# VHH binders against q9y6x5, part 28

Target 1, 379 residues: q9y6x5
Amino acid sequence: LPPKLLLVSFDGFRADYLKNYEFPHLQNFIKEGVLVEHVKNVFITKTFPNHYSIVTGLYEESHGIVANSMYDAVTKKHFSDSNDKDPFWWNEAVPIWVTNQLQENRSSAAAMWPGTDVPIHDTISSYFMNYNSSVSFEERLNNITMWLNNSNPPVTFATLYWEEPDASGHKYGPEDKENMSRVLKKIDDLIGDLVQRLKMLGLWENLNVIITSDHGMTQCSQDRLINLDSCIDHSYYTLIDLSPVAAILPKINRTEVYNKLKNCSPHMNVYLKEDIPNRFYYQHNDRIQPIILVADEGWTIVLNESSQKLGDHGYDNSLPSMHPFLAAHGPAFHKGYKHSTINIVDIYPMMCHILGLKPHPNNGTFGHTKCLLVDQWCI

## First folded at step 1 (VHH)

Design c46 (framework vhh_surovatamig_d1)
Fold by ESMFold2-Fast, scan of step 1:
Structure c46 (fold): chain B 379 residues (1-379), chain A 122 residues (1-122)
Amino acid sequence: as target 1 above (379 residues)
Amino acid sequence: EVQLVESGGGLVQPGGSLRLSCAASGFTFSRYAMSWVRQAPGKGLEWVATISYSGSDKDYVDSVKGRFTISRDNAKKSLYLQMNSLRAEDTAVYYCAKSDWYEGTLSYFDYRGQGTLVTVSS
């Protein structure tokens, strides 16, 4: 009877998709569970940062995965170097699967969740799959359910990651109703398959399942480009990350680089690291570069090129287009309860509570999620 | 320390063929989508083709569909562009480019190599 939790992420599932498309399987899941309509993610609103925030309860400046492409000024390491499985990048936090394995002598299982194929604090997920985008949802689900049912010590925490609707959101843009309808219908069918598989294996009634995402998606256009090469020659800086948040490492005079960029575009904010707005919680880490450029929603930063992306994310986390949702079902959760908003960092302490784990210090507030849980009062 | 080195460019007549190669180092090649982008004289960069991490998904700009084929060899850490039925408008410097992990098929071009010149003329 130890509590069990399966955490599922559909990358790039914007909350407003739930209002604009039909999800019969997801709606049946929600009817007998809970729905949080908006999850306010962390800045920057990118895949790696937000997936790590979900499992650590920390802002990016605290967990150290500050972007999908990073440079560490102290060690002079680059994240995209040949060892992308370098624990160095992930060791500034303790993700929930590590805590699960170390506190309770239980196992964790992972199908492709970012960080789960890396030993973090000398601990790797007990069962995991190396990242490979060509592996089907069915194969990921088959492995996760096999590990949940046939493990010793028992798997009590499992994760499942799927790349859609993010890949299609980038390719078609979220306003392409025909293509997005097809993609989202397929995702709903996968949710139906997930529920059916858990029922057939006798797991459904005793397993807590969370379905969430890391960010949303906004429409981009070839008419909304910021050409960085028009403002500054590339010899003055090293580009660590490009769009929609550019990370600039000056090769020479920081003030000179800043002055060239400051008035580059009316659709981009340019910040010295010290001037980054406090509300972003994106300042106190050596992997955050001396100059950060933040494009306005739907604007793309480019280097003398046209962009083929019709959708993107990474923008200001106050934007509703950047927000995912959270749905959950299981013995820990109320049935038929709807909640308006939580912070993405609040998911971690809630999951620790469900699993009976002592959370590491984190930026989440348990009080924000207690109304979802049957063993709590919403006071 | 990400390095991309393009080769295989040259002078060809219209209707001819060329195969471009890109040797990658400094990152886990098999985990990243890869792209070819080009820059014609006096023009900006234009995306040409992208291939997924595994090679199972490919995308092309409309002007090269049916003429160009993108492929990769993850064991050799190499990216290729087979260019057939070349036209004068294909004249450009061709760059190999890396995109972010998990960001999908048409990810941004974080790093590009030095380029290889393709000239199509009689």
Scores: ipSAE 0.000, ipTM 0.269, lowest interface PAE 14.5, mean pLDDT 88

Design c47 (framework vhh_surovatamig_d1)
Fold by ESMFold2-Fast, scan of step 1:
Structure c47 (fold): chain B 379 residues (1-379), chain A 122 residues (1-122)
Amino acid sequence: as target 1 above (379 residues)
Amino acid sequence: EVQLVESGGGLVQPGGSLRLSCAASGFTFDDYGMSWVRQAPGKGLEWVATIKWSGSSTDYVDSVKGRFTISRDNAKKSLYLQMNSLRAEDTAVYYCAKDRYLGSYKTPFDYRGQGTLVTVSS
């Protein structure tokens, strides 16, 4: 039979949660599989950009999903996450489910992974669910396992997305140990449910399963606000995205807008597009605005003094608080192996190797994940 | 321009063997799945065997499993079909075919060569 892979994302699962909380089900999964302690995600450290990087192996400037809110200066189109189904936004890359369907006589299945309910290069996931946050984890799992067992041509690549612990991380902040303990215990129970379902259906021994996330979470505070209104009047610019990376489209001369912003706060960096640090790989795309503001960790950019978020993400991808983890189990993976760090763009070529697919050109390096795999030599 | 040139056909007795070859040019051979397809006299085109772009996976029509072996040499840009234990029903024109999609396997072909005739009779 062809190899099968299930890719699971728990949104906003900060890597160091694994050190600060107990995860009996996840630890049992890892004991007989592999753990990557830190995954260095792409900038900006937001949900839609990083989920698309996982399945394309590309930096945001290359795959075109550069933020959760975007403006394309060439076409003059606006993007908002969750509800925009225009393929235009997604067509700058080829995600793995499209590759899987085109290269092999095989199907893909998706429960809510960003982009899977959109036709990309005229190809939509063979089985999918339209995004709806109200659909339970149980219903998503039921559909995925049904499709893995009852499809022709066979489903060989499946994705499952869950909104926690991101929603609670925003609401309570990652330093709220009481609330986060409750949320993370629930996630561990869902992992236990997933493993038991796969065992019950006879899938567990022959299915490769990756559990990962798109980013972490950092603590915010009403004491750490940057009020943009105190520095520049709304008549000078259009705001495309706000916090913690503000995307500024000038209505007048760019230099005048830049000069009003550059000394606004000691707790943010102001970049002209061409001055954005090369290490971010966040410059070469029409959807990246002429001026970008990058807040320091834990600082929130506001248009007035209120903010409801006690936790946030989107910050510099060098920050450990922004890093997720990756755990995996299955016939492709070693048992009981721990690895320190990979780049999030490395996941795509690894998944292509497991499925026997030829990867599209990408920014990942297969060598970084070789030690995880039984069919590869590791130093 | 894609070119596929088949050779190695001929007349053979039942139970005999033949090796077909296909020389490919005009595309990146290593990036495409390749197939052998055949057309028996008075019949439609029938798929016989497929090999993945890398050579790692092969598939065959049931009637030839265990008798035919498809292989490729990516360095030489060549596709082969080793045919053993030939039967009268294997009589056909055999075509080398290129799959349509990059990195493809078992997808529709978009080009085939001129063919080579295999006749199995006493």
Scores: ipSAE 0.000, ipTM 0.129, lowest interface PAE 20.4, mean pLDDT 89

Design c48 (framework vhh_surovatamig_d1)
Fold by ESMFold2-Fast, scan of step 1:
Structure c48 (fold): chain B 379 residues (1-379), chain A 122 residues (1-122)
Amino acid sequence: as target 1 above (379 residues)
Amino acid sequence: EVQLVESGGGLVQPGGSLRLSCAASGFTFDDYGMSWVRQAPGKGLEWVATIKWSGSSTDYVDSVKGRFTISRDNAKKSLYLQMNSLRAEDTAVYYCARGYKSTFYRGSFDYRGQGTLVTVSS
């Protein structure tokens, strides 16, 4: 009776990969479902911020996960690899699994997703796995399908997160066709495994499945480095985040730091916080630092060193290379429908509609996704 | 280019101690969070411990909390894992791993070394 939704993320799956490689299992999924060719993500185009935007429908300045590395000047807290479970960082928004559990007295399950192993507003996913990259896709799939079939109250919202193709995109770069072909073939096979498992368990016909991603990937090079040490001495600032968006906390006058940085490289833009372009929606949060440096696509900011990354993301969210896609299948979705573009914040109100939840105030527009849905009038 | 070379593994009795070392080269060591990950015979990789680039913050998998201590020496470009009260379940190949600068996932890394074998048996 209640609608069920499984939200799947393949980290770093650039939309253009769909045009450059063969995905027989994903294309079969799309044939009987819907495809959104481009999802315009939020700035900065990083994993934690965009995954949290998907499940809150909010820009980063509103949900508070403004980067993968953060500093809060008011509390003096640092968001580091070891502090991902501190609720302080996550409490500026209410993710969909919390709303699902509180509004409808239903269960949520997480085979991983940024935030699902954290008690947010004193609410943690009913079933979850602590984040561990060494857990196989098969084990994540086994757990999520078990929870979808064997829970009381019933699991109506579930997540499944996978680290590829992001890890390989960083290591090889998206233009390494041989290595990326192998990685993307493996992902397509995992999609095939997912569909097969859902069919074998009798879940396929009654489950809404969304397959999406948080961002894309662009090619980097040792020939495209910006050495920050050539711009300014370490004694003038504290570095909160480095590349491709550097977050600078001045130790001296902000204007003096800004003037030292502004003309240092033709391949980065330097912004005082209040001058950050309005289109980024990246200004109104204490975790956004007084000066932000934004590298041009494919450029890496370094501290007097080389970079081993052949691919990266975090760049301007208007860049097509930063855009993921969204595919969906299930009773809520049309069959064989193609849509050009939505905003990543639009996913949240669409998911709330499918689950019958009242969305918290958000930056998404339901009208942008209504043509995907069978119970909506498409204008 | 990036190199991580582990040492210090060996055979120890249950309840014993070992100190693993990792020598890093080819990158600015003090800009990266570092981890130890392990693979037990017939099992997948398991994240064990992480240390912040500054050394000011550490995290551990629950099964090793209070027994293992991760540390680093940025001047020597070295990472360490002090393992006390070793159990048969700690038997694994231990890898030194470099994290992504802007990524906060436990066990997420872009480079790992060749590994060093730790066997806990009488």
Scores: ipSAE 0.000, ipTM 0.131, lowest interface PAE 19.1, mean pLDDT 89

Design c49 (framework vhh_surovatamig_d1)
Fold by ESMFold2-Fast, scan of step 1:
Structure c49 (fold): chain B 379 residues (1-379), chain A 122 residues (1-122)
Amino acid sequence: as target 1 above (379 residues)
Amino acid sequence: EVQLVESGGGLVQPGGSLRLSCAASGFTFDDYGMSWVRQAPGKGLEWVATIKWSGSSTDYVDSVKGRFTISRDNAKKSLYLQMNSLRAEDTAVYYCAKLYRGTSYPKAFDIRGQGTLVTVSS
């Protein structure tokens, strides 16, 4: 029988939460599996870009989901809604569920993972749920486990997405220990529910399970605001995305807009598209705007208004506060192994290996994850 | 089903010319950027040239700039590579590749055909 994999994401689960809070259920999972302490995500460190990088192994400039809010200069289209179902936005890459369905006589199942309710290259996940944040974790889990047990051809790849701790991280900030401890305990209880459900259904021993996240979270403050309206009048540009990475489309000469922004705040970097640092891998795509503003960690770009966010992400991907973790358990994985760091793009070729799929060309390196796997030589 | 059929390869002497063709079917050809990608004996895949879906913009790897010309005919659903001043190092299997929709980024491609062999030797 073909190997099976369940990929679970808890949005905004900062890696160092594991060191600062108690996770009895997650620690039991890790004790019999593997832990990667830090996953270096892609820039920008936002939800849609990083979730798509996990399942494609590509940098954002290559897979085309370059932000949560986008404008395509060639086609004049706007990505204005996180639930945008136009395949145009997603078609610059082939996610693993599509590869799984096309290379083998296999099915995929999805509960809310970004992109799974969209036909990509004329292929939609075999089983999926239309995105709805109001659907409980329990209902998502019920559907995923039903599809894993009752599908023909068999579901070999399944995904499960949950919005916390990201929503609470934004509302309270990651340094609010009282509120964050309550939220993170609830997540640990959900992990306990997941493991118990898989055991009760006889899936646990033969299913590979990855628990990961797309990014971390950093503390913001009303004392750390960059007022863009004090830098430049809105008549000079169209704002495509605001904070902490602002995407600027000039209405006048690009150099004039750049000069008005360049020295406005010591707490943001201003880049012409061709000057964006190579290490970001955030340049070669028509959806990346002519001018990009990158705020320093914990600083919020605003339009002459206060920000209600006490936590945010999207910042430089070299920042440890932006890093998630990866934990995994199952027949493909060692037991009790800890690894320091991998790149988020490395997850895709590892998952392809576990499933026996030929990966599409990607930016990941299989060698970076081989020490996690029982069938590989670790040197 | 997406199909790409390459043709036009063969044996040619250094300094010679060849025109490669790719016939596309099973997708809306004028919605996709297209690339030529090659694989020399014992080496990995190397991107050679890209053309946007409209034909308005082209990109080339430095080693072929000024020698190769990529073009397309959207009415005929065909992609072309005109290769001039061929060198021994151009010897490779050449593949026609469909880019993912909405991009002209060279690495975002899918190879569906068997390729066409180009040998540059005397």
Scores: ipSAE 0.000, ipTM 0.129, lowest interface PAE 20.5, mean pLDDT 89

Design c5 (framework vhh_surovatamig_d1)
Fold by ESMFold2-Fast, scan of step 1:
Structure c5 (fold): chain B 379 residues (1-379), chain A 122 residues (1-122)
Amino acid sequence: as target 1 above (379 residues)
Amino acid sequence: EVQLVESGGGLVQPGGSLRLSCAASGFTFDDYGMSWVRQAPGKGLEWVATIKWSGSSTDYVDSVKGRFTISRDNAKKSLYLQMNSLRAEDTAVYYCARSPYKGTLRYSFDYRGQGTLVTVSS
């Protein structure tokens, strides 16, 4: 039988939550598997971009999902998370479920992972659920496990996405110990349910399971706002995305707009597209706007208004607060191994190796994940 | 009637440089992503580099990063690969390849040319 992999994401699961809260079920999972303490995600540190980087192994400038709100200057199309079903936005890369179905003639299954309810290169996940945040974790898990056991050709790659702890991180902020403790305990209980279900169905010993996330969370405040209206008049630009990375499309000369924005706030960096730091790998795509504003950690960009967010993400990917973790268990993985850091783009070539797939060209380095795997030489 | 015609291959010593060209016809060139792929003797096809239809985005296989540069001229309907610091392991037939979808899929192809041989030998 071909090897099987279930990839699970808990949106916005900041890496240091593991050190500050108790996770008995997750700790039991890690005890007989592997833990990567920090995953360095891609810039910008947002949900859609990072989820697509996990399954393609590409930086955002390469896979084309460069933000949760986008404008393509060549085609004049607009993207928002409410209109994400246009294949145009997703077609600049080949996600692993497409490769799995086309290269190995196997099936893929998906419960809510971003992009899985969209036909990408005329290929949609063999089994999928249309995105609906109201669908319970239990229903998502029931469908995934049904498809893993009862599919022809066999489901060898499955994904499961859950919106927490991101939604609560935004609402309460990551420093709200009481509310975050409650939310994180519920997530740990869901992990316990997942393991129990896989054991009951006879899947646990032969299935590779990865539990990860797309980004972390940092504390925001009404005392840390950057008002764009104090810098520039609305008539000079079109706003494509606002906070904490603002995407500015000038209506007048680009240099004029840049000069009005530069030095406006000590808590915001202003970049012409060609001056965006190389380390971000956030420049070579038509969906990246001519001027990008990057707020400092914990600062919110606003338009003469207050922000209700007590937590946010999207900040510099070098910040530990933006980093998720990765835990994994299964026949491909060592038992009881801890690793410090990998890049989020490294997950894709590792998953391709586990499934026996030839990876599409990608920005990941297989060598970075070798020590996690039983069939590889560790330095 | 899609046609892709490669040129610029030849014999070069290790450390040398070559520039490959590809002339495209029979389709709207600036609607498609383009790639260079190669096949070394006795090996399968290996993807080398990709460029988006607009020229705004490029990607490379790890072994050629910093040495090879892919570019395009949409007005001339031409694709290029500048190859510097050539190594013996770069010896292969190099193919110009078209993405199967207009401006979308960067890592597969529906048409490729006849190829041009690059031999890196001392």
Scores: ipSAE 0.000, ipTM 0.127, lowest interface PAE 20.4, mean pLDDT 89

Design c50 (framework vhh_surovatamig_d1)
Fold by ESMFold2-Fast, scan of step 1:
Structure c50 (fold): chain B 379 residues (1-379), chain A 121 residues (1-121)
Amino acid sequence: as target 1 above (379 residues)
Amino acid sequence: EVQLVESGGGLVQPGGSLRLSCAASGFTFDDYGMSWVRQAPGKGLEWVATIKWSGSSTDYVDSVKGRFTISRDNAKKSLYLQMNSLRAEDTAVYYCARTKGYRYSLGFDYRGQGTLVTVSS
């Protein structure tokens, strides 16, 4: 039988939630599997970019999903994460479900993972659900488990995406212990439901399951706002993305816009595209704008208004608050092993190895994840 | 071309003071945050202090807070580190560094050749 993998994402699950809250079901999963305590995600630390990095092993400048809101200067197209299904945005990389279907003549299944309801290189996930936030976790799980058991050719790669704890992290902020405790306890119950469903269906012992996330969350405040209108009139530029990383397309000379912005706030760095720090790997793509503003952790960029967000993400990927975790269980993984840190781009070549797929060129390093795997030597 | 030249190092007794200077050339000095980093014998580089391009805010490693003061003179294109109450553990080569942003966590583009500070009797 071919190896099978289920990749599960809980959006915005900050790594240190694991040490600050009780997760009996997740801890039981980890006890019989592996835990990576911190996953260093890609910049910018946003949902669409990082979910696509997980399944391609590429930095954002290479896979082309560089933000949740984008503008392509060559084609003059605009992208919004509000259900934009134009394949143009996704075609700069080959995600693992496409590789799975084309290399091995196997099926893929998807419940809401970003990009899975889009034909990419003329290939869409064999089984998928059109994105709809109103669909319950239970319905997503029921479809995924049905497809894992009842498909020809067999489903060998499946994905499941859930919007929490990101939505509540934005609404309450990660420091709201009472509300976050309630939300995270509900997520732990969903993990318990997942494990029970897989055991009931006889899938648990032979299925590789990865539970991870795309980013963390940091506390924001009305006392930490950067009012862009106080420094520059919006007639001088087109705003492509606002906060916490602002993407600025100048309507006048780029140097003039830069000079108006560089003195705007002590809590924001202003970069010409060619001066963006190399460590971000966020420079070589037409969808990255001529000027990028990067707010300090917990600061929100606004246009002459208050912000309703009590939590946010998108900040510098070196910040521990932006890091998710990775837990995994199954025949490919050791039991009871804890690892400190991997890069989010390392997940893709590891998943290719588990499925027996030849990875497309990528930015991940297989050696970083080999200690997690039973068929590998730790050094 | 970018050049950073440190001076002011030397031998000083514990509890003494030194002032380090850095002369910058080859770039618009007031557009960049500046830092001091140090390397003790047999150890790696340690960030010590950062000052914003405007001079409006500063940050320090905990071990030097209250003892060291970073400052700049944008007209003279110079960076300074006033070191008071020096300890044996402050013995290091001190480097002037240009930051890529306000915070040292964003890394450094250029460093000078360094100036040696020895704290001993």
Scores: ipSAE 0.000, ipTM 0.105, lowest interface PAE 22.4, mean pLDDT 89

Design c51 (framework vhh_surovatamig_d1)
Fold by ESMFold2-Fast, scan of step 1:
Structure c51 (fold): chain B 379 residues (1-379), chain A 122 residues (1-122)
Amino acid sequence: as target 1 above (379 residues)
Amino acid sequence: EVQLVESGGGLVQPGGSLRLSCAASGFTFDDYGMSWVRQAPGKGLEWVATIKWSGSSTDYVDSVKGRFTISRDNAKKSLYLQMNSLRAEDTAVYYCASRPYKGIYTSGFDYRGQGTLVTVSS
């Protein structure tokens, strides 16, 4: 009887892929649901920061996952893709699965969404899978649907994460139409499998399903490299994160390091922490380093080497190439409605509304998503 | 009723070793991933290590990589943490943590034992 929601992420699904490739299964989903054409994500446009923003409704400076690689100068702790499970990094916010479990007598289920295999504020998702990239989409789907049908208290919030098309976007670049067409067709087939499984299990009519992504992808090239070793000797700083946003921890005076970097490349902006543009909402956190380098779209920061990446993300969040989309279907959503743009932080208060939860303080605006919902008036 | 009972803590010299154990009951241990979490005096909870239900994959916080090894024995319903090259900063209460895969009480709580104290002398 309580409302149910499944949140699905296909990592790195650039919004304009929808216009340039055919998605018969996704288009059938959208025809009977809603589409938001562009979702303006948070800066830095990276996987862990944006996935945590979706489920907390907070900018990165507020939720504390400020990059995929981080350093906290106060505690001397390091965060990387390989050790992302320390609760310290995740405890600056309360994700929706925690709110779902603590506020209501309900369960949450998770198949690989970042943060769901970590106890956050002493609470871990009721059912979860430890992160392992080798586990198939089919196994993740089987576990999620089993938990949605066979849980007490009932699973009312479930998440499903898939690494494509991000991995292929990095390998081939988004302009490789032959390889990207093949990858995106497989994703559309997985969406078809998801819908079919939910229908066969009797879940489809009473389940709200959101399909979204954390960021887009842009084309990179061996012709667009910024060699950081040409700018500054590594003895002057510790490198916390490299590309396309470099996080610099000075070993000498901060102003001296800044002066060595500030005019090194016309394709990179260099910011002292207090000079980072306010529009990024990327300043007020101890994990944001004293100097940040931001490469221009399609440029890669390297250390005296070539890059094998043909696609990348992490760039300025105003860039359309960095934007994902959002599609949704279910009893909470209108049918056949198209909306132009929302902010990624707006997803959290919308999901709280659907589930009947009181949201924690957040940076989203419920008014931005009300036109998607059947129980709201859209002016 | 889910129960997690930690043991194996104690006083040890810097550079020493300890093996922590966790005995699980009240749920199907084999169906669920397990973690070790610690709390140093005056600090919040810190995740230390995780192991998949099958034992096929493990993850560690960076500060313990190469020093700590998480393992499990599904037949004995037991979780272990082998701690080598112990440092003063490893001093903490260590908790075994899990959520039952199925059952009546599947939401709202992080299931942890009473913890076991590890003190690394100066």
Scores: ipSAE 0.000, ipTM 0.111, lowest interface PAE 21.8, mean pLDDT 87

